Miniprotein binders against p81326. Designs and how they scored, part 43

Target 1, 226 residues: p81326
Amino acid sequence: MLHFGGFIMEINHISKILEKEREEYIRNKVEEYLKQGFSKDDAVNKANQSWRTYIGHRIQDVIYNLLKKFLKDSGLKVTTDKALNNRNLPEELDKVKRLIAINYGEYLFLPDADVIVYKVENNDIKIIAIISVKNSFRERRFETTYWKLKLKESPVTSHIKVFLATPDKDNEISYKCPNGKPKKMRIILEYELDGIYFLKEDFEETEKAKHFGKIVEDIIEISKKL

## First folded at step 6 (miniprotein)

Design RB1
Fold by ESMFold2-Fast, scan of step 6:
Structure RB1 (fold): chain B 226 residues (1-226), chain A 104 residues (1-104)
Amino acid sequence: as target 1 above (226 residues)
Amino acid sequence: SEEEKKIEELLKKAEELLKKAEELLKEAEELAKKGDYEEAIKKLEEAVELLKEAVKLLWEALYIAEELGNEELIEKVLELLFEVLELLEEVEKLIEEIKKKLEE
């Protein structure tokens, strides 16, 4: 943790910015919906719904930029599934796309790979990890684990680490029952995935479930073994 | 629907694998009590392979159920998946304990 003090400080700074941004976003959206003729309760509900969508994309962008910045000095590169869907794909990214695509007979699909970490050695590309970013577990809660299992089946992709990064604001996977046992969803996700990185303070750390501040160090260590 | 039939088929196959793994676990426990550690480990490793196959089938079922948005099927698949994962953890823990005794 001390070795990535700058990373931790930047995470904390961005967290404060996002909270302020939420307050302003909600206030502005409520005003917009009221102006459109919605009731006060409907305006608040619609504003909150709009924020959930907005913050999901915002957190993905934040994680992408943080990892790109802090992995650069270790010779690691970072891209996104959005970049891989570009029509005029550079040769390097085209190779990355092919190395993570999963074969379903006549069809190829990309896993749930919001952020992709790879390295280039002697013009060969090695995928280190994919990171799925989840703001909420209301939908597609196990999509990341499904993709992990598909990647594990192929010798070409079985080395790729699959991580989940989440603020888990609703305590959907960080909550413990009164008896101290984790929720079934948390147990399953932790078992199947290579790691869960929380963008929050209040959770029980385990070997696989860690504060997001540890992700850079973990990825660098993994890359050295490849 | 055809997708619902596929889920039920996957669940049935996973349940069969789970039962076979439970039988192997009982055999391994009896062997371990007799001090036949190597044979016990062999039975437990067979159980691990069956349970891993069950996990694979259940993840396919879960993916289909999520795409359908059928909460009842999602819950049903999750219940069986959790049972399989709990047994897999018990079997892996027992393998580690027996290996430790074998090395003594």
Scores: ipSAE 0.000, ipTM 0.240, lowest interface PAE 14.5, mean pLDDT 81
Fold by OpenDDE base, second read of step 7:
Structure RB1 (fold): chain B 226 residues (1-226), chain A 104 residues (1-104)
Amino acid sequence: as target 1 above (226 residues)
Amino acid sequence: SEEEKKIEELLKKAEELLKKAEELLKEAEELAKKGDYEEAIKKLEEAVELLKEAVKLLWEALYIAEELGNEELIEKVLELLFEVLELLEEVEKLIEEIKKKLEE
């Protein structure tokens, strides 16, 4: 955190900055859907859905780029599940893909892995962490936790840290006990995941729930222990 | 649906495990009161394993429920999952407390 003072301020406002594009985006998408023959109400609804998907990808891209940049000097490498969705992978990425695969007996499946951090030492690949990026928790809110648990079931993948990064715009998991009532989602996610990193300032900090600014340091520290 | 039936089956199994764990906890507490700390710990460790299995089942159920988009089932799974996790924490704390007493 100390090394990234200016970076922290930018991160805290990333959601807000990106939201500035919303009005124009929605307008353009509504027009597009109207031209496709949708009703006004349907066009608006579809535009809003499209926006949620769009903004989610934008945030993911920003996080990916930030991690890639800040981890580069440490010798750590960063990739994405999208990059792994290719039939013809370079040897390095093919190994990464295999090292995060989950065994379902007859089948191997990949966890959702928006960002994958790994290191290469002596031609051996070690997976360090998987970061799931969520802008909101409206859909598949516990999917990341499911994958974490599945990764724990194998000695091959049990060491992989699984982190959640979110701006948590709607304060769905920012506090453990708002108004004296336990927030189940926050408590469960914090319990099962290795860390939650917030792209905001207004949250309850714990050992596992931290500001996103700490994620680079944490990943580097983990990498040294592997 | 078939998926909903699967969720209900998982919930039922998890509830059975939870009940067994609660029974073990009660037995362990009674043993601890009598000074049988080693046996109490053994029962609590068994309870932990049952609860961990329940957690696994409930996460599977939750995954399916989320895929279905069934909010009612999601909530039902979450309620039970939360209960299991709370009990797991309690059991683990009790183990630690008893272990400290054994070291004294």
Scores: ipSAE 0.360, ipTM 0.700, lowest interface PAE 1.5, mean pLDDT 90

Design RB2
Fold by OpenDDE base, second read of step 7:
Structure RB2 (fold): chain B 226 residues (1-226), chain A 104 residues (1-104)
Amino acid sequence: as target 1 above (226 residues)
Amino acid sequence: SEEEKKIEELLKKAEELLKKAEELLKEAEELAKKGDYEEAIKKLEEAVELLWEAVYLLEEALKIAKELGNEELIKKVEELLEEVLKLLFEVLELIEEIEKKLEE
């Protein structure tokens, strides 16, 4: 069993290792876009955007696999919104999909749910938590907050915890009031979400803002109350 | 299919990398027991690189498997990915432990 301390350090290292690939990735993508006929500036911009998407997916995949592994012994199951978009869903996943759907009157839509944690008891499914994984907050800064608020509007989904997991490389939400100035995004996200989990050590810890290493324990604890 | 063959090739390569990383871990543990911490770290760093390469291969395999909608292959890839990640974390933890000993 990975000791809690070891788990914390490992996640931090994963983020750092992934970031080491950036320069090579950018170089290769710039070259690719130049060959496609883009200007140098456009190629650089597109490469940077591609990197953000790429690294985001990789971090998400790592988090998914980690949670799947560490929650398995507790009897908890993990899936993703992508898995739920399949045409032929197993009965279990079809139920999960229905239990996280948000009502927009004539339409049901799924929240952005990079990771979905649920349990199965006596053939009944209970959704425990949704985890949004964000590497950067440049786009859709409050999207996770929006989904949390939407989930609260229904008695079917109001119990679902919504967590944000982020390395926050640019320190956009690591501190509430750096240099005495409030970081609006940190304050709002922390207020609206059930928790923020950092894949880094350098952040302001609070009751709701924790290191990612605590997420497994927190999810298990929540699962026991449901 | 050609895609299934590609997945199997990626899995095979990832398994080979995993095996090599396990060997390096064992060597590093023995070195650490002897007090050869610097050499142990080098072995572990090499293991980390191999394991990350395995992760990349498995991510590609997973992508192809998902595109094919082959649940069996998806499961197989995910299981191996879990094993690779497990070992990666063990190696990283050991590096940290040895680094702490070197600072002491």
Scores: ipSAE 0.014, ipTM 0.289, lowest interface PAE 8.3, mean pLDDT 86
Fold by ESMFold2-Fast, scan of step 6:
Structure RB2 (fold): chain B 226 residues (1-226), chain A 104 residues (1-104)
Amino acid sequence: as target 1 above (226 residues)
Amino acid sequence: SEEEKKIEELLKKAEELLKKAEELLKEAEELAKKGDYEEAIKKLEEAVELLWEAVYLLEEALKIAKELGNEELIKKVEELLEEVLKLLFEVLELIEEIEKKLEE
């Protein structure tokens, strides 16, 4: 039996590492831009922009590695959309790609599937869930809901759960308005998606909006029903 | 008809989004040539958002055209959708290329 307490401890440890990594990254990037001849203000702005790009990929990698580690003993496998874009795909990953890709005439596109969870039974592949990782909601807010709606249209992909994972540092979708009503973006995302997992402590839990620490347990339960 | 007018409005808006995305791609290519990879990626991400909005509008237009059974409108919507998707693919490939250079 999987011990979920270890998962929570690893999340807390990694959170502290990411905060220290931010300070070092910005300091180094500011120095780099200053050496290139940028003003102090421009160097700081460019460093902060670079961090936003970097942290998005870093959080995706963290979530991928955590899920890979903690789902392994349940017979579940984890991959990424980056791995599926490799020219030399193993047979197993080629099958995963085919089962999750959406057909647009002459083109096949992967959904916003930063992390993909699947299982292999009797040489058959079953996609369990895709997880879209969003560090910010300033841009690309509803892309995940578009992919959920497209996946739902096909009998091959309609069973796939679509989750959003986010620290939501700016309280864009975890914020509770003074009148008790969530913001429009939160309402739409929670309605259309199968779940939202927050990498933060302070928010109101619902049946679909949960702490990220619950994602492993939820995925295992879903996989047993497929 | 009311439906034909709606399709024309959706097509016009999608064309405007496509044109703006093409301008952003050109700006991003110029920024990348100068080594401003972070700014280039920002422009490309903005282009991706506009192109996805265009896809949404064209999917709605395609649904209406199919319900009307108007083969000419269906083909016109599909042709613009193919142009939007082609540009989207090019933008996504460029983002991947620049990200690899940024991580070096």
Scores: ipSAE 0.000, ipTM 0.158, lowest interface PAE 16.9, mean pLDDT 80

Design RM1
Fold by OpenDDE base, second read of step 7:
Parts: sequence; C-alpha cells; structure tokens
Structure RM1 (fold): chain B 226 residues (1-226), chain A 83 residues (1-83)
Amino acid sequence: as target 1 above (226 residues)
Amino acid sequence: SEEEKKIEELLLKAYELLWEAEELAKKGDYEEAIKKLEEAVKLLEEALKIAKELGNEELILLVEFLLLEVKELIEEIKEKLEE
C-alpha cells in the first residue's frame, strides 16, 4: 500500500518533474538552431516544438514502463506501435501487428498505439487494449477517437479497448461542465473511448474517467473476460 | 440504425480529409489543404442534418464539435496564407 501511494504521487507530478528540464533544454536547442543559421525567432519556435515532441515521448516511455512492470505479474505483455515498425519481427509481434491492423482495401495500416497490451494463451494472441498518451490536446484532438471508430468496424478488432492517458496540464478535459459550460472535448472523448485516465488528482471522476492508478486493474479485469 | 451508420460513414470520411489536409499543410500546400477541409465541412453538415432528424443529441454534439474544429483549422491556415 505504501509503495502505491508513492507511485501515485510521482505520477501526479510527472508533468512538473519534466518541466524542470524545459529551460535548459530550450536554451540548448535555441543555441543549436542558431548555429544552423536560423533566426532568433525561428530558433525559439523550433526549440519549443522540439520540446513538445521530447516531453511527449518521455511521458509515453514512463507510461509504457509502468504498464510493463505492473502487468508482468498478471502474465500480460506490453509493446508499442514503434516496436512493430520492423520488417523482421518475431512471430509473436508479427501476430500482434496483424491483429491491430486496420483495413483500407489494398493496404493495412496500424492505428496510433503508444502502448499495446495483449495476452498469449495456448499460442493464441488476444489484443486487450490500446493506450494513447497525450500531454496536450492542441494538436490532433480527434485522432484517438478516429482509431477507436476504425477498430470498431472490424469483427477482428472491435473488442479492443481504446484508452486515453493524459496529465491534462491545461485542464482541457478535466471537467465536463466547468462554470456551467459543457466542455465538448471531455464529453465526446469520454463517450467515444473506453476510458480516460488522468495523471493528476484534480479532475471530475466518472465511470469512464479515472485516475491513471486504476488502469492496471481495469486492464486485468478486461483480460479475464476475453 | 441505417441513418446512424450513414453518420458514422460521413464522420470517417471527414476524418480522412482532415488527415490529408494536415499533411498538405505540412508541405506548404495550404490552398489544397483548405479545399480538403471545405469538403470535410460539407460531409459534416450532412451528418449534422441527419443527426438532428434522428434527434440523437450525442451525435449532434459530436458533429457540431468536429465542425467547429474544422472551421477553426481553416481559419488558422487562411491566416498563414495572408502572412
């Protein structure tokens, strides 16, 4: 129980911890871009873009590692879409790749899947969940919803749960109706997705909107029903 | 229902157009990006009409939200073209 409390606290402050590195990172990147011949304004803009990408990847890595660790004892396995972007995949990962692929007629494409959770039983692979990790909702706000709808179209993939994990730093989806005004993005994401998991404490909890600490339990429960 | 399936089809097509528009905008093809987005608006407006006829408040909300986002994106790209 004590280790769980410390873990929850660290998760709640992940954005703050990562933001401490921002000033140094931006300074170094600005200097790098200036040396490449960019103007000061361009260098600052590029540095800020680079930071957004960098911090997004770091949050994804943290979530991946946490899920991998906490799901290991349950016999569940974790991978990423990036790991599947290889010509020479082990048989297990090749099967995973095929089981999450979306049909576009002549082509099969993978959904954006920052984290993929699956189980192996008697040499059969079952995909349990895809977790999309978003630090902010400034760009591609509906990407996760699109992938959920596409996965739902096929009987092969319709059972796959799609979850969103976010610190929601700017409180874009933390509350449904702050000040009596509906937050359309929160309402839509909660309706269309199988769950939203917050890496913070200050949010409106519902049946589908929970603290990230609940994601492991929820995934394990889903895995037992498949 | 058949009407709900039609709405879903229209939404999926709109999403595809949004992605195409984003890729075009990244390449600097802003005019073509806007054309794709305008087509997406037409599809979403049709979806909204069907949703309203069905009285499905959830689908109405979803389509209205997407329409707002697409229109905002068009404005953002237009501002870049004027710069």
Scores: ipSAE 0.031, ipTM 0.446, lowest interface PAE 2.4, mean pLDDT 86
Fold by ESMFold2-Fast, scan of step 6:
Structure RM1 (fold): chain B 226 residues (1-226), chain A 83 residues (1-83)
Amino acid sequence: as target 1 above (226 residues)
Amino acid sequence: SEEEKKIEELLLKAYELLWEAEELAKKGDYEEAIKKLEEAVKLLEEALKIAKELGNEELILLVEFLLLEVKELIEEIKEKLEE
């Protein structure tokens, strides 16, 4: 834990920055909507809707940069599916793309992998994990499960860990029903995926559903076994 | 099996429609996005029928969850159209 204290501190720091950014964003958007003639309640609701869209892209970028920073000293590299869509791909990233591709008969497709962690050893590339970043249910969290099941079918990709990272602000999969039962979505995602990392504090941890602060340590341990 | 191949074809076509719908929704073309998603629902319902006939529990669950997600997306986009 001590070895990863810096990562946890950085997450706490960025969380505070995002809270201030949210407050300023909401304040500015509420003012904007009020000037457009909306009621105070409507202005607040619209500002919150606008923030949800903004933070989605912001969180993906934050996670990429945090993982890149904190995995570098362990000899691990981080890229994105966006980078793999570049037309003039460097040889190393072209190899990463090939090692993560899923076979659909005549076609090869990339999974929807927001963040990809790999290592290079003696010019050989090993994919360690892909991380899907989802802010809300409507971003198709079960799509992550589909990609996991497809990756398991091939000897080339079956070792790749598939993680979901999510703030789950609306408590869609971290919610505990009054009877203590998790929602069906949570049960299935936890069963099929290799891990779920929540960017929130208020939930019940399990072996596979953890605070995001544990992801760097987990990835490093996985990489040592490869 | 031939039935599993048919499910694969239906799922591939459904995913293509989902990706097109996302791009349309990002551009504010909500009506066209809903149309694509409704087409995907039809393909997924066909895939679910075949999966149930095949008795493949894994495929049944996969298709049922994807249907749930797509139907929820349609309702969310419809709500945006009403704004």
Scores: ipSAE 0.000, ipTM 0.210, lowest interface PAE 13.0, mean pLDDT 78

Design RM2
Fold by OpenDDE base, second read of step 7:
Structure RM2 (fold): chain B 226 residues (1-226), chain A 83 residues (1-83)
Amino acid sequence: as target 1 above (226 residues)
Amino acid sequence: SEEEKKIEELLEKARELLYEAYELAKKGDYEEAIKKLEEAVKLLEEALKIAKELGNEELILLVEFLLLEVKELIEEIKEKLEE
């Protein structure tokens, strides 16, 4: 809940804002790829792919910054998997990294963790939640679910909540049974994850599927139980 | 900093206006709700200006996002009034 004071601001237009840049971005990328010798069709396809990557990062950055700002008052801290990709980490972040690592026998790997929320109490770090940010579900539809399941396998990480945040622009998971037909992806994601948070109004709300505006409150509540 | 304090003050005032607007809208007083939201826009625009001057990317993004949301809310309410 992006509490703008006592008022829950519905952050429903993030996709709309970012999409205003799309036409210009695509045009420029197409031109770039044409100059590289690609065909018109290939240039358009590559430009669209580039846009998807670009817009995904932009949305992630917005969500990260919002969460960082709104959770700061609660004393909670926020980081990203990108920030953890360093050989020389501060002690605090090194601990965070270790506490989210998944065991694969000889190797430890990090889950995809666009946003990581944690608290520090008496020099001890507790991981509260991992938030995966997805703009679209064209690729790796159940990747977040995989990481949730892997985190559940260890008593070290089993308590970590895994959330999905998405504008779901294409309505891929906004409804469970549109037109009476079950949407497999929505059902599975909602079942396996701890919550889905939509950056839009037009979705089927459930106990686990909520507006993004509720995520701050939910995280704070979870943090109090940890 | 003094500028950061000013931003926080502006955001606080904007939050209050948003709350008032929400309560007004719940009562069906959409015209007055829009007035409150428009005032909030002015405050947020000022906050954005200061944030940009400071180069605080976090505040810039936050305020830009809020500004857009408030503007869209105004348009949504206006559409309801025309109905």
Scores: ipSAE 0.020, ipTM 0.283, lowest interface PAE 6.8, mean pLDDT 86
Fold by ESMFold2-Fast, scan of step 6:
Structure RM2 (fold): chain B 226 residues (1-226), chain A 83 residues (1-83)
Amino acid sequence: as target 1 above (226 residues)
Amino acid sequence: SEEEKKIEELLEKARELLYEAYELAKKGDYEEAIKKLEEAVKLLEEALKIAKELGNEELILLVEFLLLEVKELIEEIKEKLEE
């Protein structure tokens, strides 16, 4: 359908705009840090850290809005863990929050689910997927895997698909070693998670590791089976 | 801060208009798409003014990125209208 072609076109358009601004952002931030008295190496590292933080939040917003727009005609709804932490929740979102919460004895906590996809059928809510958006794997590299393993422990949440979406600009999980073997982190994440969606072109393709342009179609197919 | 919340509200509304414009452009409704994008530009210019008054360089940059995206799309749609 034309709908999926439009999705891919929107991703490509946004990607090109962000890439055009990357060099200017880094250059300006390096200059700024140098003026603050940092060494060249420190200035470059701080500029790269600043870009990764900024672009990470931006990509999360883009993914949320794209999924919200492209899933609505399939009867699917999209929210965020940030929205679910609001004190005064509508009934529907309160139900979503309760259905995704993980039990830690006396306590219930929400997973770190950047984007949540669900459906409403017969006045009942079913959670389809959670999507973790990662721009960097320096810290908490297996955080998404941890939440997947915890969700599998409960019959209430075991059906929920856990996806990772990442541009992986530093080739932390898309790099293939000279001997042809994927990196250890890639192997573990792909094994434990339900899918990895790359916002880049060059990566080791598998049944679970796909271009981000496939995520809408995959989510719709999963929803039909639930 | 209240000003930071105001900027986030303006950014969210602008993003919503941007994605409505993408849907309209996909359907060939180019004039309506441009109207949505021009409304987004107005909201983003307001957000930029507030961010500059706060002196928050990260928010200034965030708003400028979205303004660039909106303006690029306006240019692309205008090119389609001329074809």
Scores: ipSAE 0.000, ipTM 0.115, lowest interface PAE 17.8, mean pLDDT 77

Design RM3
Fold by ESMFold2-Fast, scan of step 6:
Structure RM3 (fold): chain B 226 residues (1-226), chain A 83 residues (1-83)
Amino acid sequence: as target 1 above (226 residues)
Amino acid sequence: SEEEKKIEELLKKALELLYEAEELAKKGDYEEAIKKLEEAVKLLEEALKIAKELGNEELIYLVEFLLLWVKELIEEIKEKLEE
């Protein structure tokens, strides 16, 4: 269990770092845009947009490295959509790409698969889960549900679990019905997806909506049944 | 809101048209596939207009993403049709 305890500690540490990084990043970017001649309101808006892009990449990298580290001992492998877009793919990754690609007639597109978990048994590849990483729901809120519905249509991909991982700092999907008013996005995402994993402490926890620290044990359980 | 429900209905119909276009393309019926995709574009453009009027950035992004995707599919199929 030491390995599991270490994972929980790293998740808590990273959550605190991301919060500290935001404050410093926004301050510096506002100053930069003001020096470029933007109004104060425009500078703040642009700084916030820049932060969303920056933190999205940062969180994805963190999640990839944590999953790679903690799933390795269970014989599970982790890759990214960026790795799958390389022109010269190793045979194993080429097979992974083919097993998650969605067919649109003569065209093949990869789903929103920021992080992909798979296993290799007797030289056969089995995709276990795809994790979509969202820092903010302002720009890509229902993209993950579209891909989940598409994957569900094919016998090749219908078993693949689709998860969302997010810090949800703006409380956009943390609660289904705050003050009795339904949050459509939380309701739809929880209904359609296989799980939502929060990189935060305060949220309405359900069977599908959990702390990010639970993702490793959930993936291992799923992999043993495939 | 009723406007959000209308957007959801437009998106559902657009996705159905994408599925129909996919089946047509598999059969080599490229001209009919393009017609279905062009119909999907019109529905998505209507959804985008409503989303922008609502100021719903979430729906604006989703609809713009789907529009770019569908337009790219049309161009690629048109290239096949030119062969």
Scores: ipSAE 0.000, ipTM 0.099, lowest interface PAE 18.0, mean pLDDT 76
Fold by OpenDDE base, second read of step 7:
Structure RM3 (fold): chain B 226 residues (1-226), chain A 83 residues (1-83)
Amino acid sequence: as target 1 above (226 residues)
Amino acid sequence: SEEEKKIEELLKKALELLYEAEELAKKGDYEEAIKKLEEAVKLLEEALKIAKELGNEELIYLVEFLLLWVKELIEEIKEKLEE
């Protein structure tokens, strides 16, 4: 068994690598925005915002590629919401798209699904899990929770596991009760979601809050029960 | 393909070396850990070469990421040796 566990445990270093890139990225973006006529303060703020978006995409891409590789041997497939945003989809992806859609009466909308894990058995598609990837929780803190609750409302989607993957760099949800004070966001996310997976070592581990290295095993186990 | 199998083999060996390096580092054997990681870099560089020749974007991405990560680990361990 490829000790992917050790490799995945060191995924914590991804955050460090990205942090080293930050200074150069910010400097370059500040210069770009200054040339566009923004004030120094505005340029710095815009650069920081751009960085948050950039690093989020980088982490998402890493997680997607890792899951795709590690789940392949188990016969599981991985896609993204971005891949589903095409008019002409292969039949398989079109089915995936339909199987994660949420009913709003006259309209069907997709949940935010950075990574979608599914299996194909006898030409039938079963959605196993949706993974939301978040670098920080400054915006849309409970968006993943909302989608989980919406997916539970339909017998078509109620079985779909929803996981959150995060490095939680700012320690927003790493601990339930730091200094004796409950962290509302950690408690709610852990309660409502099927699991939280941390791309770091410094967190409070629980039954639902685990290191990202456990996500592959957990997904495979879930897939066997479906 | 045969080339893809070769890449997979190289990646497997690199990951094994990474695991060994981690265990060595935990024991404080940083010099030996670095040697293992440097060997892993060589394997990954070979894998990258093959992946590029195949034009497999997924494998290219994966191997490039691993290379970046392993090289960063080497630097981190080197910094610890200087402390």
Scores: ipSAE 0.017, ipTM 0.305, lowest interface PAE 6.0, mean pLDDT 85

Design SA1
Fold by ESMFold2-Fast, scan of step 6:
Structure SA1 (fold): chain B 226 residues (1-226), chain A 83 residues (1-83)
Amino acid sequence: as target 1 above (226 residues)
Amino acid sequence: SEEEKKIEELLEKALELLYEAEELAKKGDYEEAIKKLEEAVKLLEEALKIAKELGNEELILEVEFLLLQVKLLIERIKEKLEE
């Protein structure tokens, strides 16, 4: 049995590993674009745009795999929005999809649930939490908040915890009142969501804003109360 | 398979080293803790090589995540040694 309980992931060290991956990725993409006949400046710009797309997916994958590994011994299961969009779903995942879908009259839509944590008891499924992963806050800033408010409207989904996970490299929501200026986005997200988990060391910690390393123990405690 | 058993043996030894390193770190013996963790890295790199040769994607990911945890722990302990 692998024992991970004594080790907490710190984003500062994860960031160092991701920066090494970034350097290699950028070098390879620049070389690729140069071979295609682009100028050095265009190749660098295209490589940086490619990295921005790649890193978003990479962070989601890292979070999914970490949660899957750490929650397994607690009897908790993890899936993704991508898995739920497959045409042929196992019965278990089809039930998960139905328990998280939001009603808009004739239509049912899934929330922005990059990672979904659930448990199975006596063949009944209970959704514990959804985690939305955001690399930046330049667009779709309140999308996760919108889905939280919609989930609260139904007795079927009102118990589901909605978490945001973010490296917040540009310090857009890392502090509530930097330099004496209230950050409206940080204040609103913290107020409306059940938690914000930072994939970084430098941020203002509160009851609801924590290091990503706290997410596993928080999810386990929530599951025990359900 | 014989290869799967070898991976299990390597993972078991790596876990023993991780436990020893955690105990040493709690006592403030950071240099010895790092030595134990670096030994664990070597065992896990061997396990990863075998897992890749087998083409077992789930096992590859499991070993890679354990390696990530060990490497992050080494960096954290080194950080504490720097004042």
Scores: ipSAE 0.000, ipTM 0.128, lowest interface PAE 17.1, mean pLDDT 78
Fold by OpenDDE base, second read of step 7:
Structure SA1 (fold): chain B 226 residues (1-226), chain A 83 residues (1-83)
Amino acid sequence: as target 1 above (226 residues)
Amino acid sequence: SEEEKKIEELLEKALELLYEAEELAKKGDYEEAIKKLEEAVKLLEEALKIAKELGNEELILEVEFLLLQVKLLIERIKEKLEE
């Protein structure tokens, strides 16, 4: 098995690997939608939308598995919001679910939490971090920021770190001021979130914007302070 | 089970190939490294098939993770070949 440091360098190619499947995927989906009676233009548009959803889930799964693997030795546990969407949860996951819930008065709702990192000590659960995974920022650009702000509003959840992980293939947030022009989205996300982690090499590094390889050590460090 | 044992054997062989490939790449033998990794991919794909047939989600994830590592390493080595 690749050592963590070595593997982290390879992770930069995740987008390239996954994008190799795009052409075939699109072709197959277009054909499927044509058979369903959609026009050619509609079929293409729907296929592209389907691809964006598909690839997003694939990247999320990869990041989940990576974090699960690399945090295991530290005794930290990893789950997902999807895993929490069950009526019959194990006691541990039920507690996790309750500890990330956001209060809306009469209702409790979960934030978007692609990955949830927590620890169990003496039968007590402490939520450490939520990682949002974004392949692109075409839609819902500040959704993660919204959830961060909501989590800060409660003493129960205010300590939870919220991170963004992205390959940022379109360089939407890789640089703060490319060509001297401020990138609003990068600036806001970096300001509001606890960290941005890039699955690529070509980005402007700051205290909060780092390579994905740093996320494990950062999470472990945070966990020690809780 | 016999199937689980087979998966473990395949994983072990794949890991051996991965190690060999890493050593080859360090020496600059990139083409041979890729060949080793491609062989590892085949073994892991077989393991994945068995794991899916068993419905063992833990094994599936483990195999998929290793498969991704191998594929990523192939891409990295290919990049070196293009330099």
Scores: ipSAE 0.020, ipTM 0.456, lowest interface PAE 4.6, mean pLDDT 88

